# VHH binders against F-box associated domain-containing protein sdz-33 (sdz-33), part 33

Target 1, 300 residues: F-box associated domain-containing protein sdz-33 (sdz-33), of Caenorhabditis elegans (q9u232)
Amino acid sequence: MATVPFPILCLPDFVLQKSLKLMGVVEHLCLSILSKNIKQLIATLKGYPKCFSFKFVPFTSLTVVGERFKHFSFRFDIDESSQNANLRSYTDEGTYITLTVPGFTVKHWIEHVAYVLCRNNSIKLVLWEPNIDEVYEIVKDMRTVEVVIVSSEIQSCHLLKLFPSLRYLGVYKAPISAQILTYNLLHLEVKTKVTLNDILISNCSNFSISGNDVSDKELNFFMRSWIKGSNPRLTKFYIRNSLRVRDPYLETVLFQNIDYIETHKKIYWRTFEISRPDGTKADVMWDPLYNSYFNMTVQH
Short names: E, the ipSAE of ESMFold2; O, the ipSAE of ESMFold2 at other seeds; V2, 0.75 times the mean of E and O plus 0.25 times the DockQ between their complexes.

## First folded at step 20 (VHH; framework vhh_7ubx_2)

Design m6 (from z6 with M106F; at its last look DockQ between E and O 0.53; V2 from the best seeds 0.54)
Fold by ESMFold2, look of step 20:
Structure m6 (fold): chain B 300 residues (1-300), chain A 119 residues (1-119)
Amino acid sequence: as target 1 above (300 residues)
Amino acid sequence: QVQLVESGGGLVQPGGSLRLSCAASGFTFSSSIMTWVRQAPGKGPEWIAVISSGGSTMRTDSTKGRFTISRDNAKNTLYLQMTSLKPEDTALYYCAKGIPWFRDYFDYRGPGTQVTVSS
């Protein structure tokens, strides 16, 4: 293998492969637009870990997630008249290069990055203030596995029609709709207001709620409903309430009219087991000093 | 054999513009990757912009988008359009055949053209 100053363009392909394996995601992306030979070599590089996944914030940024959760972020510079897009590096060390390919739009960059760096076509889509139809046209050839909605509005029926294989959905600001609640999701994360009725009609397997204050009385009603057969697809239910000092008399409210077995009693958490009449069991865990979280996990 | 000859430098006022040219001969220019490099007095060489045979470019943030690399394959000529010039841009500018990072000394380079930005 040659050392500096031996020119890389004169190296045999196997020596070039060794040089490329010593480089990171940013260098690979830069080199991939400069030479078709280098692009193909990077895309087919064996024994080199490709990125794990990537996150797309439409018309704003693209983040590639590598091994050990390393993140490499790029910003789009878009010419509004032509929709041609440049890509700029902006790591924690700051922006230092701009990449331009003639005629590349945001869609071309997504396709290029997936081809060179990722090859699994799976994306996490973060929707800030999107025109969802325009975003769909960019990503329709990709497998969208996760969507996080940060905007204050959504067209929930339209979103779910465009992404029918969606498994993970986060809703951070928009009002939660019955369409989303009843959708067959693997995981639903909500940071917007939900009611007890919203919880009871939900059809997801894992339900995570924060930014809400769900009372012990409401949790009791939920658990009694679950014992009677509600939420049949639920496997994990997690609520992070606002931190508050627990009313010492409310413990009996949480388990009122519920048969349970206390399985662990620690200074910082308590764990209980509840059962359905058919023998299905769930583990319930909560904080003994503050009503800051509630966790229920269905066994098996 | 490979020759690269820069031109278009000179004295210019701050805020002015220049277009540098690099005439290439002795190789297939249209299939080559080309780079502009500058070297300021007392500093090491700094690559500015790279252009592929197909017109894709990579540029450093140090010029803040004020410099544009281009090529005319029919004339075997590489260009650097410089705008909004500042005293910090005073340097010897030369073109090179090759890619930064693989070799500090490119396969081939020209003798350079001086750009001086002074009031």
Scores: ipSAE 0.507, ipTM 0.843, lowest interface PAE 1.9, mean pLDDT 80
Fold by ESMFold2 at other seeds, look of step 20:
Structure m6 (fold): chain B 300 residues (1-300), chain A 119 residues (1-119)
Amino acid sequence: as target 1 above (300 residues)
Amino acid sequence: QVQLVESGGGLVQPGGSLRLSCAASGFTFSSSIMTWVRQAPGKGPEWIAVISSGGSTMRTDSTKGRFTISRDNAKNTLYLQMTSLKPEDTALYYCAKGIPWFRDYFDYRGPGTQVTVSS
């Protein structure tokens, strides 16, 4: 049987790029460990595949989140003695595969995946009850664009010291500290008890609260405080309350001593406008049937 | 010209081990990506493992980690270490130059070596 030369690495870039654009994320990662020319080409491709974020569960898995909510999960097989790690995943064909690169640790894999699949070697961290120091040691040399933490235990000074570019924090089980509340976050999500004072001292741009029952009187006080200049960085404020039977006097209590304009009245929501003396305006959207949510958005 | 010659097959008892070899000549082996493929009776071809010039590997888990691909660039030789062999591993085993996902560029194979695991 005669053999024919295999010219894969001699292909013109346009032919190779066309072939690569027909392949999925997992296939790209597989090819990237087999050929450095293909690795570099994939890393510079504009188009397919396009990865929007990464979720990292320390020492267990890495998930790449692509377009249209596609998730590509990778599991680590770690040799404790050497710290070498293999990476495992399903191809789109349904084949479960194991990838091995001599000398690769979890840190090497994270850096490699970010280089191949993400611009600027950047990642988004999603941490569930992590050992913060171990995570930091893995990612400290990388660009971390967002951190999402689900934790029952938060060490405010330590966390902020390790991740000074922290932008998104979700706190779901532990009381939130004043240091976290006053930190300049882009997004803060809280599912634990939050007092009116906690809301007033917050310095985040987008504040989302659920698992609380914030009263109309408390919301009224918050809005009056905002009109007088509180929460200067706030652009979006969202509260999800427990489902409650409609209060026919809701806007009387909620907007007591507040100048407002009702801008929309619809079956599913009502929208109001409030203003600061300097002309800054906010839209307040509220559920007219069950008093189940409150949404305030500061206008541009 | 380009030549791939498999060896090391034969008859073996269940639970036994074999080491397949593929002697390569006529091309720069040390810079090439190499693959083992098998074809069992009545089944289509199945790629098993791929190895880069630098020793990085990709393997299917259909063999449950019992087969290990390796290479010796100084000897221009590709290996497949097979352990805990089962009757289901009975197949013709081929050495190939290239990556199985580029099918039109993956037609470089040796003549194969038969592995038979009795019962």
Scores: ipSAE 0.588, ipTM 0.880, lowest interface PAE 1.4, mean pLDDT 79
ESMFold2 (binder alone), look of step 20: mean pLDDT 82; pTM 0.829

## First folded at step 21 (VHH; framework vhh_7ubx_2)

Design j1 (from m5 with Y108V; at its last look DockQ between E and O 0.55; V2 from the best seeds 0.58)
Fold by ESMFold2 at other seeds, look of step 21:
Structure j1 (fold): chain B 300 residues (1-300), chain A 119 residues (1-119)
Amino acid sequence: as target 1 above (300 residues)
Amino acid sequence: QVQLVESGGGLVQPGGSLRLSCAASGFTFSSSIMTWVRQAPGKGPEWIAVISSGGSTMRTDSTKGRFTISRDNAKNTLYLQMTSLKPEDTALYYCAKGIPWLRDYMDVRGPGTQVTVSS
């Protein structure tokens, strides 16, 4: 307790501290709005779970991501006339509760939760047809590192201008632009339609594709292009195709005109190694019997 | 001497409304955290709403937003506005000083006022 002195002989404060240490994150947030003194004590608790980041779903919810990937979720209840917002959540004992602070908007809640529960300003946005400019005004003082676009179209130039620290992007149902594909992302997740050319021009490090049917011939072309130097930033590439019947001799189509070695063979998955001329290697994995996926990981 | 006295209960028909009051004396009400609790026949106590000195509140969803806690610090009075009352709201309602989860800080409660909802 290096930040706030706690008198050792004060029994009410000792009992309070002991009680608080037995409570969860949601209960701490609840107590923090009821007393300024308890708010300060909670903010200084040693061993208190710290959030690494939090997820903001505009005007719907806030999730705190704590140590060891524990998640604590809060939902907004917004009064449309005043734009004041309440939070709702479950306690550890399973009671659903509503928290109200006079005058608190969504922005006030984000700032309060960060102060009490979190020690960093990293944020994830999940966008479901929002006004992106309104969202930006709420989170502009935070470092937005991840955005997931669920069911709305947002102009690529506008998105990238507003969030220059963006490292993770998910695009689920909106068209994806070449500007997004070529942006230097750490991770790009796509559930909307992409072509082989879209894959080849991408500049992300981790690329995850689902909801598409990329043929074995297209994967063969991709790998041959990678061997020749395409996708120079790529470290992980994952595709989950629709469920389909797989030919037991898939490797003859998939690896046509590719030098490879098989490194692992089991009933549920097989692993292969391919190489660039400069010695860079990648592990390729697929399931020959049960699932339609392709996974490539570049060795470093 | 800390004292809490509830009033405003009674018999009401389903769909009716009541406003419960809790008169406080013997402590600085304006700086206190106050709680409404109810206890139905044969059941344990259930806290339903908490209000800070500054007007921040916490409430359970068991009342589905039909109950509103408020306070008048000038009159040393805590209120519970109840609307759309249902038979399951039948209980003894009492106010308490403090926070439900911190029972060592919640020593004082009133005798309660009975709310009965029947048709």
Scores: ipSAE 0.593, ipTM 0.880, lowest interface PAE 1.4, mean pLDDT 80
Fold by ESMFold2, look of step 21:
Structure j1 (fold): chain B 300 residues (1-300), chain A 119 residues (1-119)
Amino acid sequence: as target 1 above (300 residues)
Amino acid sequence: QVQLVESGGGLVQPGGSLRLSCAASGFTFSSSIMTWVRQAPGKGPEWIAVISSGGSTMRTDSTKGRFTISRDNAKNTLYLQMTSLKPEDTALYYCAKGIPWLRDYMDVRGPGTQVTVSS
């Protein structure tokens, strides 16, 4: 069951292509540093699984993001004196390996991985303790479409200036600014504290909030504001509060002064419909039994 | 006539060093991908390091960075520099032409050189 080496003596390209299609992303990267012919073939291979983007965790790891939530992780092993970097990963068969290309830095690895494994220049950043300018110098030739700020503070002006293609932003611990809230994001995910006013001024299309405790009165005010035209770009609004046992009179508080239609009453879910005066409708659902969720989806 | 011949093995004490050589003939060594494999008694073969014609390498974690693969294209010779040797490194070491995971109908490898690490 251990990997047994065998040489390639004279494989025709079509036979090699068939063999490569049976291999995973990690094996493709491994093979791509060993042969220029194989590198080129993998880079042009039809039917290669779609790679959406790369997740770069500065100076720690690189993850290739594929279809159906598949992730393929590579860890950097960096020589501080030379800044040369080795790349480490598990193969599909479970062998842990180290890849070395003479003179490769983290930037060279990102460029190589993008060329071989992905057909676009999109990158996702996960920032734990970043020197953001150093990170920018490494990824500036990529289109940064997603940033997740996990454990550090980054000035909002600087972030948005460096990454003008940003569409997805996650903020987990750092304070969130009005500049970020009003930015036209496709998706904003927050696990840091936000207020009702922060929600009302937001300009994102999809807004996901967790780690907060948004009251029924606050949700009522939000929905009444939405009915009057607030958050005009909002298509999905999702809140996961901590465990919350709701009062059986939730309609009394949550829907106070709101015209609604209860569309479904299931064992574990209740759904409702609300409308703007112009006829725009939104579906509202929540789960009363366990974790308290509020989910509003605008019908388009 | 494709031929690979290993040398440089022997008996060493733990912590010692050896440099294995693999002399190649009958093919264009400078454009070939080369692999070191070891096989301990009663165990299956384990590839340990691969080197491209351009000097890029892939190695398994089993050697913990103690082994360095290199090549001298002018001498048609592949090397494995082994340091900090341990009893668990005792095996027959042989070189092969090619890449792990890619099967060729005809395998090319040498007969191997024995490395024994014992007090």
Scores: ipSAE 0.577, ipTM 0.863, lowest interface PAE 1.4, mean pLDDT 80
ESMFold2 (binder alone), look of step 21: mean pLDDT 84; pTM 0.841

Design j2 (from m5 with G54E; at its last look DockQ between E and O 0.62; V2 from the best seeds 0.59)
Fold by ESMFold2 at other seeds, look of step 21:
Structure j2 (fold): chain B 300 residues (1-300), chain A 119 residues (1-119)
Amino acid sequence: as target 1 above (300 residues)
Amino acid sequence: QVQLVESGGGLVQPGGSLRLSCAASGFTFSSSIMTWVRQAPGKGPEWIAVISSEGSTMRTDSTKGRFTISRDNAKNTLYLQMTSLKPEDTALYYCAKGIPWLRDYMDYRGPGTQVTVSS
């Protein structure tokens, strides 16, 4: 007896697109390796929001961040003899599906996932190892908006040479250089040691510092320098010191020789306003109970 | 008229190996996506591996990488290489045309070949 075949892959593109919009990230990735036509449809799907960002850890994993910050981690399974890589896709049930494309290396997978799931979104790099040159060869044709350095051996001139359009940088373990500090970044996040001089020479717009111990005397000097015109591009400055408890009576040290207006006073936070002579204002937040924080926002 | 005929099943001891074959006719095999599915007695069907026309594959972790799907487009034949077989692998194994998540792929399947793993 004859039967009528009804394979979904023979459906018009608009009907297939409707079915694809009902599927999630893992299903899209799985389908994208089975058909080049479906790959293209998923990558250009109209009226379907793509991933917010993805994070690449070289030779270990890719993490895709979707709506509502759902994370989908993909692990590499590398064949030493061929250098081909399989990608393991985690399901909500706690099981893995293994994806294999003949001849795919880690670079091929990164390009594929970025094209299909994150084509119109920003890329976050996490540089844990291997060295920066290998990572660059994998991602050099991609737009990168955030780089996190987790290596003590990377040279700042080398990094900026490889990524000249860099606007976002995180420095977690490597010593921070004057070249990075003075670079015109939109965002600089630092968890490695910085000094008052490092802060004063910085040219970034948003500067976030954690894992350091910047004293109130040093912050006072910074604010006095800012009032005189230092850090001209700064819009937001955030410090989370490593201290868990600070002496709450050090408030007078913080604002010594600074004209300020206290704009809010509560038990658990206080807000102050300081000004440059040209009228530029900044808001400073102080929390006496968890006074390891310093937060300054410049009004432009 | 789609025809799929499985072979290569049988009785095997735990730890053994089998290679299942699926002979295809009545459609352009070389451009089709193919799937292996198994069904244990009294249980629902479980897809285990999918292969694209170009050789890309997807497999569930339930078989712990012991099963490998492959195809020979020149012979219009789909294969499932099974190793390190366990009693829980006892099932009727079917080949199917299409993708497991998509409606009606089970309507393009063969009658199956029995695999029995016991001492």
Scores: ipSAE 0.525, ipTM 0.854, lowest interface PAE 1.6, mean pLDDT 78
Fold by ESMFold2, look of step 21:
Structure j2 (fold): chain B 300 residues (1-300), chain A 119 residues (1-119)
Amino acid sequence: as target 1 above (300 residues)
Amino acid sequence: QVQLVESGGGLVQPGGSLRLSCAASGFTFSSSIMTWVRQAPGKGPEWIAVISSEGSTMRTDSTKGRFTISRDNAKNTLYLQMTSLKPEDTALYYCAKGIPWLRDYMDYRGPGTQVTVSS
């Protein structure tokens, strides 16, 4: 068979731009490695399709968060001898593809994706690795805004120095330090052991606790402390306890010496309002059948 | 005129290897993006691998990493190294100038070379 003619690649840039605007994140990334002209054109489009941030699991995956909070996941395929990395993903049609750029490492891929796809360069990290200094060297030119520590082996408290833009922190297995608790985080999620004192010294705005069984007496003490002015930055406080049958005298234990107003009563949820002397109010919600949830939200 | 001529096909046993070549003329090969496509009997065309002028590649996993695209810009030649061949790899293999997703940017193809994998 003879050659079959196709349209010539000399088309004007405005025609190519219209074609690119019809394409998604995965297609843009794929095309960006094949042509320097297309790479530059995609970079000019910055945020079209709109890409907001990265989720990086070191040496495992890179996820780009796009419009409507769609997630586009890429896996690293690393050559152990050279440490060059290929990037793999599914197209919208379900075809699994592999992208290779000679000499690219994981760091090169992060820099490339940021250059061609994103209006901002915030990164979220999921740390399975105990050596955060190695991860820092890979991501230091990005804004790290969220870290989730999954490893039980991370013992360092210098995380806050390495990531000064940090607003969200999850600690799943590693011990939590007073330096982390008192830091002014937007959100702190803990699945590791915490005490009532740890809760009271915390300075985060949103505090989520699971994997700890906090008693109604401890919650009562916390609420009474809050009424007296503790945790002044707290906006949301959420505890998920182990599933257990609720004490039928919950109101007498949980709200002892607390003035409250019941605002809603449903079969599975009850809501109460408590107040500080200055008029600041909080909504408290709990499960009437089980001692499995406590949710307090400060009204603004 | 743009010319693309494939060679290196033939009949091979399962598990065998072949290297396909595509000789290019009539355009600046060293600045062009090149693609290997295959078409099995009774099926539509399936692109396999793409290579940029600088050696960056994109490939489908339909071949499970058994096929490697490469180029020699000094010889104006595109290659497809095929290993561990299977009967489902039986197809007409042809090279094309351009990018498969951008039909407006995939200009020319060759007539193809037949690969048949049979016991």
Scores: ipSAE 0.640, ipTM 0.892, lowest interface PAE 1.2, mean pLDDT 81
ESMFold2 (binder alone), look of step 21: mean pLDDT 83; pTM 0.830

Design j3 (from m5 with S56M; at its last look DockQ between E and O 0.54; V2 from the best seeds 0.00; counts 0 for: pae E 4.3 > 2, grease 25.1 > 24.2)
Fold by ESMFold2 at other seeds, look of step 21:
Structure j3 (fold): chain B 300 residues (1-300), chain A 119 residues (1-119)
Amino acid sequence: as target 1 above (300 residues)
Amino acid sequence: QVQLVESGGGLVQPGGSLRLSCAASGFTFSSSIMTWVRQAPGKGPEWIAVISSGGMTMRTDSTKGRFTISRDNAKNTLYLQMTSLKPEDTALYYCAKGIPWLRDYMDYRGPGTQVTVSS
């Protein structure tokens, strides 16, 4: 039984590169571990602008964000004793595969995937049960720009020290600290309880609050404070009250002692304009059918 | 000039184990990417495991983690360790030089070794 000869073919790099452009992220990752030359070709494509969400429980995974909102997820099979990790995923051809590189940990995989697939090393973390120091050791060579804390108490000074590039923070269940409120975030999303004072001391540009019962009188106080110069970096402010009932006199209470111009009036929604003495203006939207929303956008 | 010779197949009962070998000559084995492929009766070929020159591997889930590819570059030999064999693993198993899903042809393959799993 003799071997069956095959023709030997050498493809030019440009032909191989055209073939690679037709493949998905999982195939790129598979090929990148098999050949240094193919790894370098795939890295020049860098077809995915965003890197990762990293989740710890019930299993560790990472996600690459693709074009047109496609997401590609990978699960880690981690050896508890060695901390070596195999990577598992499903190809577009319908095959579930396991990738093994001797000595690779989760950290090595994250660095490899970012190098091969992603345009930058910016990372998003989604933390259910964070041992934040353990997470930091895994991702410390990446630029962490977004963190969502789902189920634990915040250690605000430790978090901010570990991730100095942080621009986006979501806090869903833990109490929020004054350190985080006053930090210069681009986006802060809060689903836990905050007070009027917490709102007034905040230093973020985009502030989104849900699950709070902030009254029209408190919102009136906020707006009067803003007119006097509070929250100087605020660009967008959204609050959704969970307990608010429709109030047909919203303008009377909400705008008491505030000079405003109604800019749009329609059956379904109305907008108003308020101004600081320096001429800075903000748009406030009120929806008579959905009184639970307060939307303010500062005109910069 | 390139030659690949598989061995280690045979008849085995369900739950049994086999170790397949592939002896390579006529090329620089230590720098080559190697693949195990199987072909069941009446079916097309199915790659099952790939190993790089440096020992990085990938495998399909079709074998459910029961098969392990390895290589010994000093002996110019590729291995497939098969465990917990099932009747659906019955196939001709052959080794090949190259990456199975690229547009390129596999450079070379051997004649294969038959694995039959039955009572």
Scores: ipSAE 0.302, ipTM 0.761, lowest interface PAE 3.8, mean pLDDT 77
Fold by ESMFold2, look of step 21:
Structure j3 (fold): chain B 300 residues (1-300), chain A 119 residues (1-119)
Amino acid sequence: as target 1 above (300 residues)
Amino acid sequence: QVQLVESGGGLVQPGGSLRLSCAASGFTFSSSIMTWVRQAPGKGPEWIAVISSGGMTMRTDSTKGRFTISRDNAKNTLYLQMTSLKPEDTALYYCAKGIPWLRDYMDYRGPGTQVTVSS
C-alpha cells in the first residue's frame, strides 16, 4: 500500500479540533476560507453544535441561526460591476472583519456557509423587493421551505411556479391573491386584510390571520360552512383579533344554529366541539377573559 | 531555518503611502497562510490581515480598508500596501507564518519594520 488517508491531518488533528471547539460561528467561517484542510475539519467536526438553518435577505444579509436563539449576522458588500461579494461581520473579540474570496458571489457565500456551518440547509427568504427571478437563481439549489413577503407587491403565480414544494408562506403587507389562497400550503400566515370569502376559498392546512378584525358573525358563518364541507384540507385555523374586549354574548353569537358540545371549561380557556355529518370533529377554543383570539383545530 | 524579513517601513507624512514587503525563506511559502501584525508603542500586538495560499483574505476593519494584503508565491514575498496613513498607524509591523490565534499554524514572526507617521 502506497497511501495513508489524511496524513497531514493526523499530526495536528487532536489539538486543532480542541481549538476549533472553543471557537464560535464567525471564527469557523473565517478559518474555513483560509485553509481547505480546516474547512473540511470544521464541516465534519463532531461534538460541536452546528447551526440549524439560515435567514436570507437577498443582496443584504445572511443570518445563521444556532442553538438557544443565537443569531450571527453577515452583511454583503457587493461590487455592482462584477457582482462579486465580500462578507462582513464581528468576531467574538468585537473586531469587525471583511472576508474576501476572489470570484465569490452571493450564491457562492450561501453555498459555502451552508456546507461549513449548517446541519440543515433549509432557507427562509424575506423578500423586501419584487424581483424573485434573481433570488431564485441564487437559492435554487437550497431547500427553500419558507418565504415571507414584506413588500406591498407579490408575484404570486410566479412565486408558486418557482417553489412548487413551498410549505410555509407569510404575507405581511401585500393583498392576498386567490392563487395563493387556493394553493395547498402547510401553513399560510397573513397580516393583511382578508375577507370572509377569502377564508372560505382557502386551501391551506394551517391558516393564521393577525392584524384583522373578523367578526363573530363571520366566524359563525365560517363554522357553519365548514360543517357543510368547506375548507376540506384545513386542520388548524387561528385568528388573533386586535380588540381586547369581553363580549357577554360571544358563545351565543359564535354558535348560533350550530350543534356543539362544551368539552373543557378551564379558567384560562374554554373548548367546544363541533362536527360534520360524516363524523369529523373540530375543537374550537377561545380565551374567556379576553376576546383576543379564535382557534379551531380539526381532530384526527 | 525559517526566516521572515520585513522591509519598506520608514517615516511618512499623514496621507502618505507605503508598501511593506516580507521576504520568506526556509519553508514552503506557497502553501502557507501568512499574516501581518502591528504593535503600536505601549500596546499589545494587533493582527491586521491574513492571506491564504490561494489568495483568500481576511482583514480587520480597524484600518478602515486602507491596507491591502497580497502575496507573490513565485518570489516568496508577502506584501502590505498601506494608503492614507494616519498617526495612529505608527507601529512596528511584522509578518508571521500562520493564523494569529491558532498557535499550531503561527510558528514564526519576523523582527518587524517600523512605520512612523508624523509631520
Scores: ipSAE 0.261, ipTM 0.736, lowest interface PAE 4.3, mean pLDDT 79
ESMFold2 (binder alone), look of step 21: mean pLDDT 84; pTM 0.844

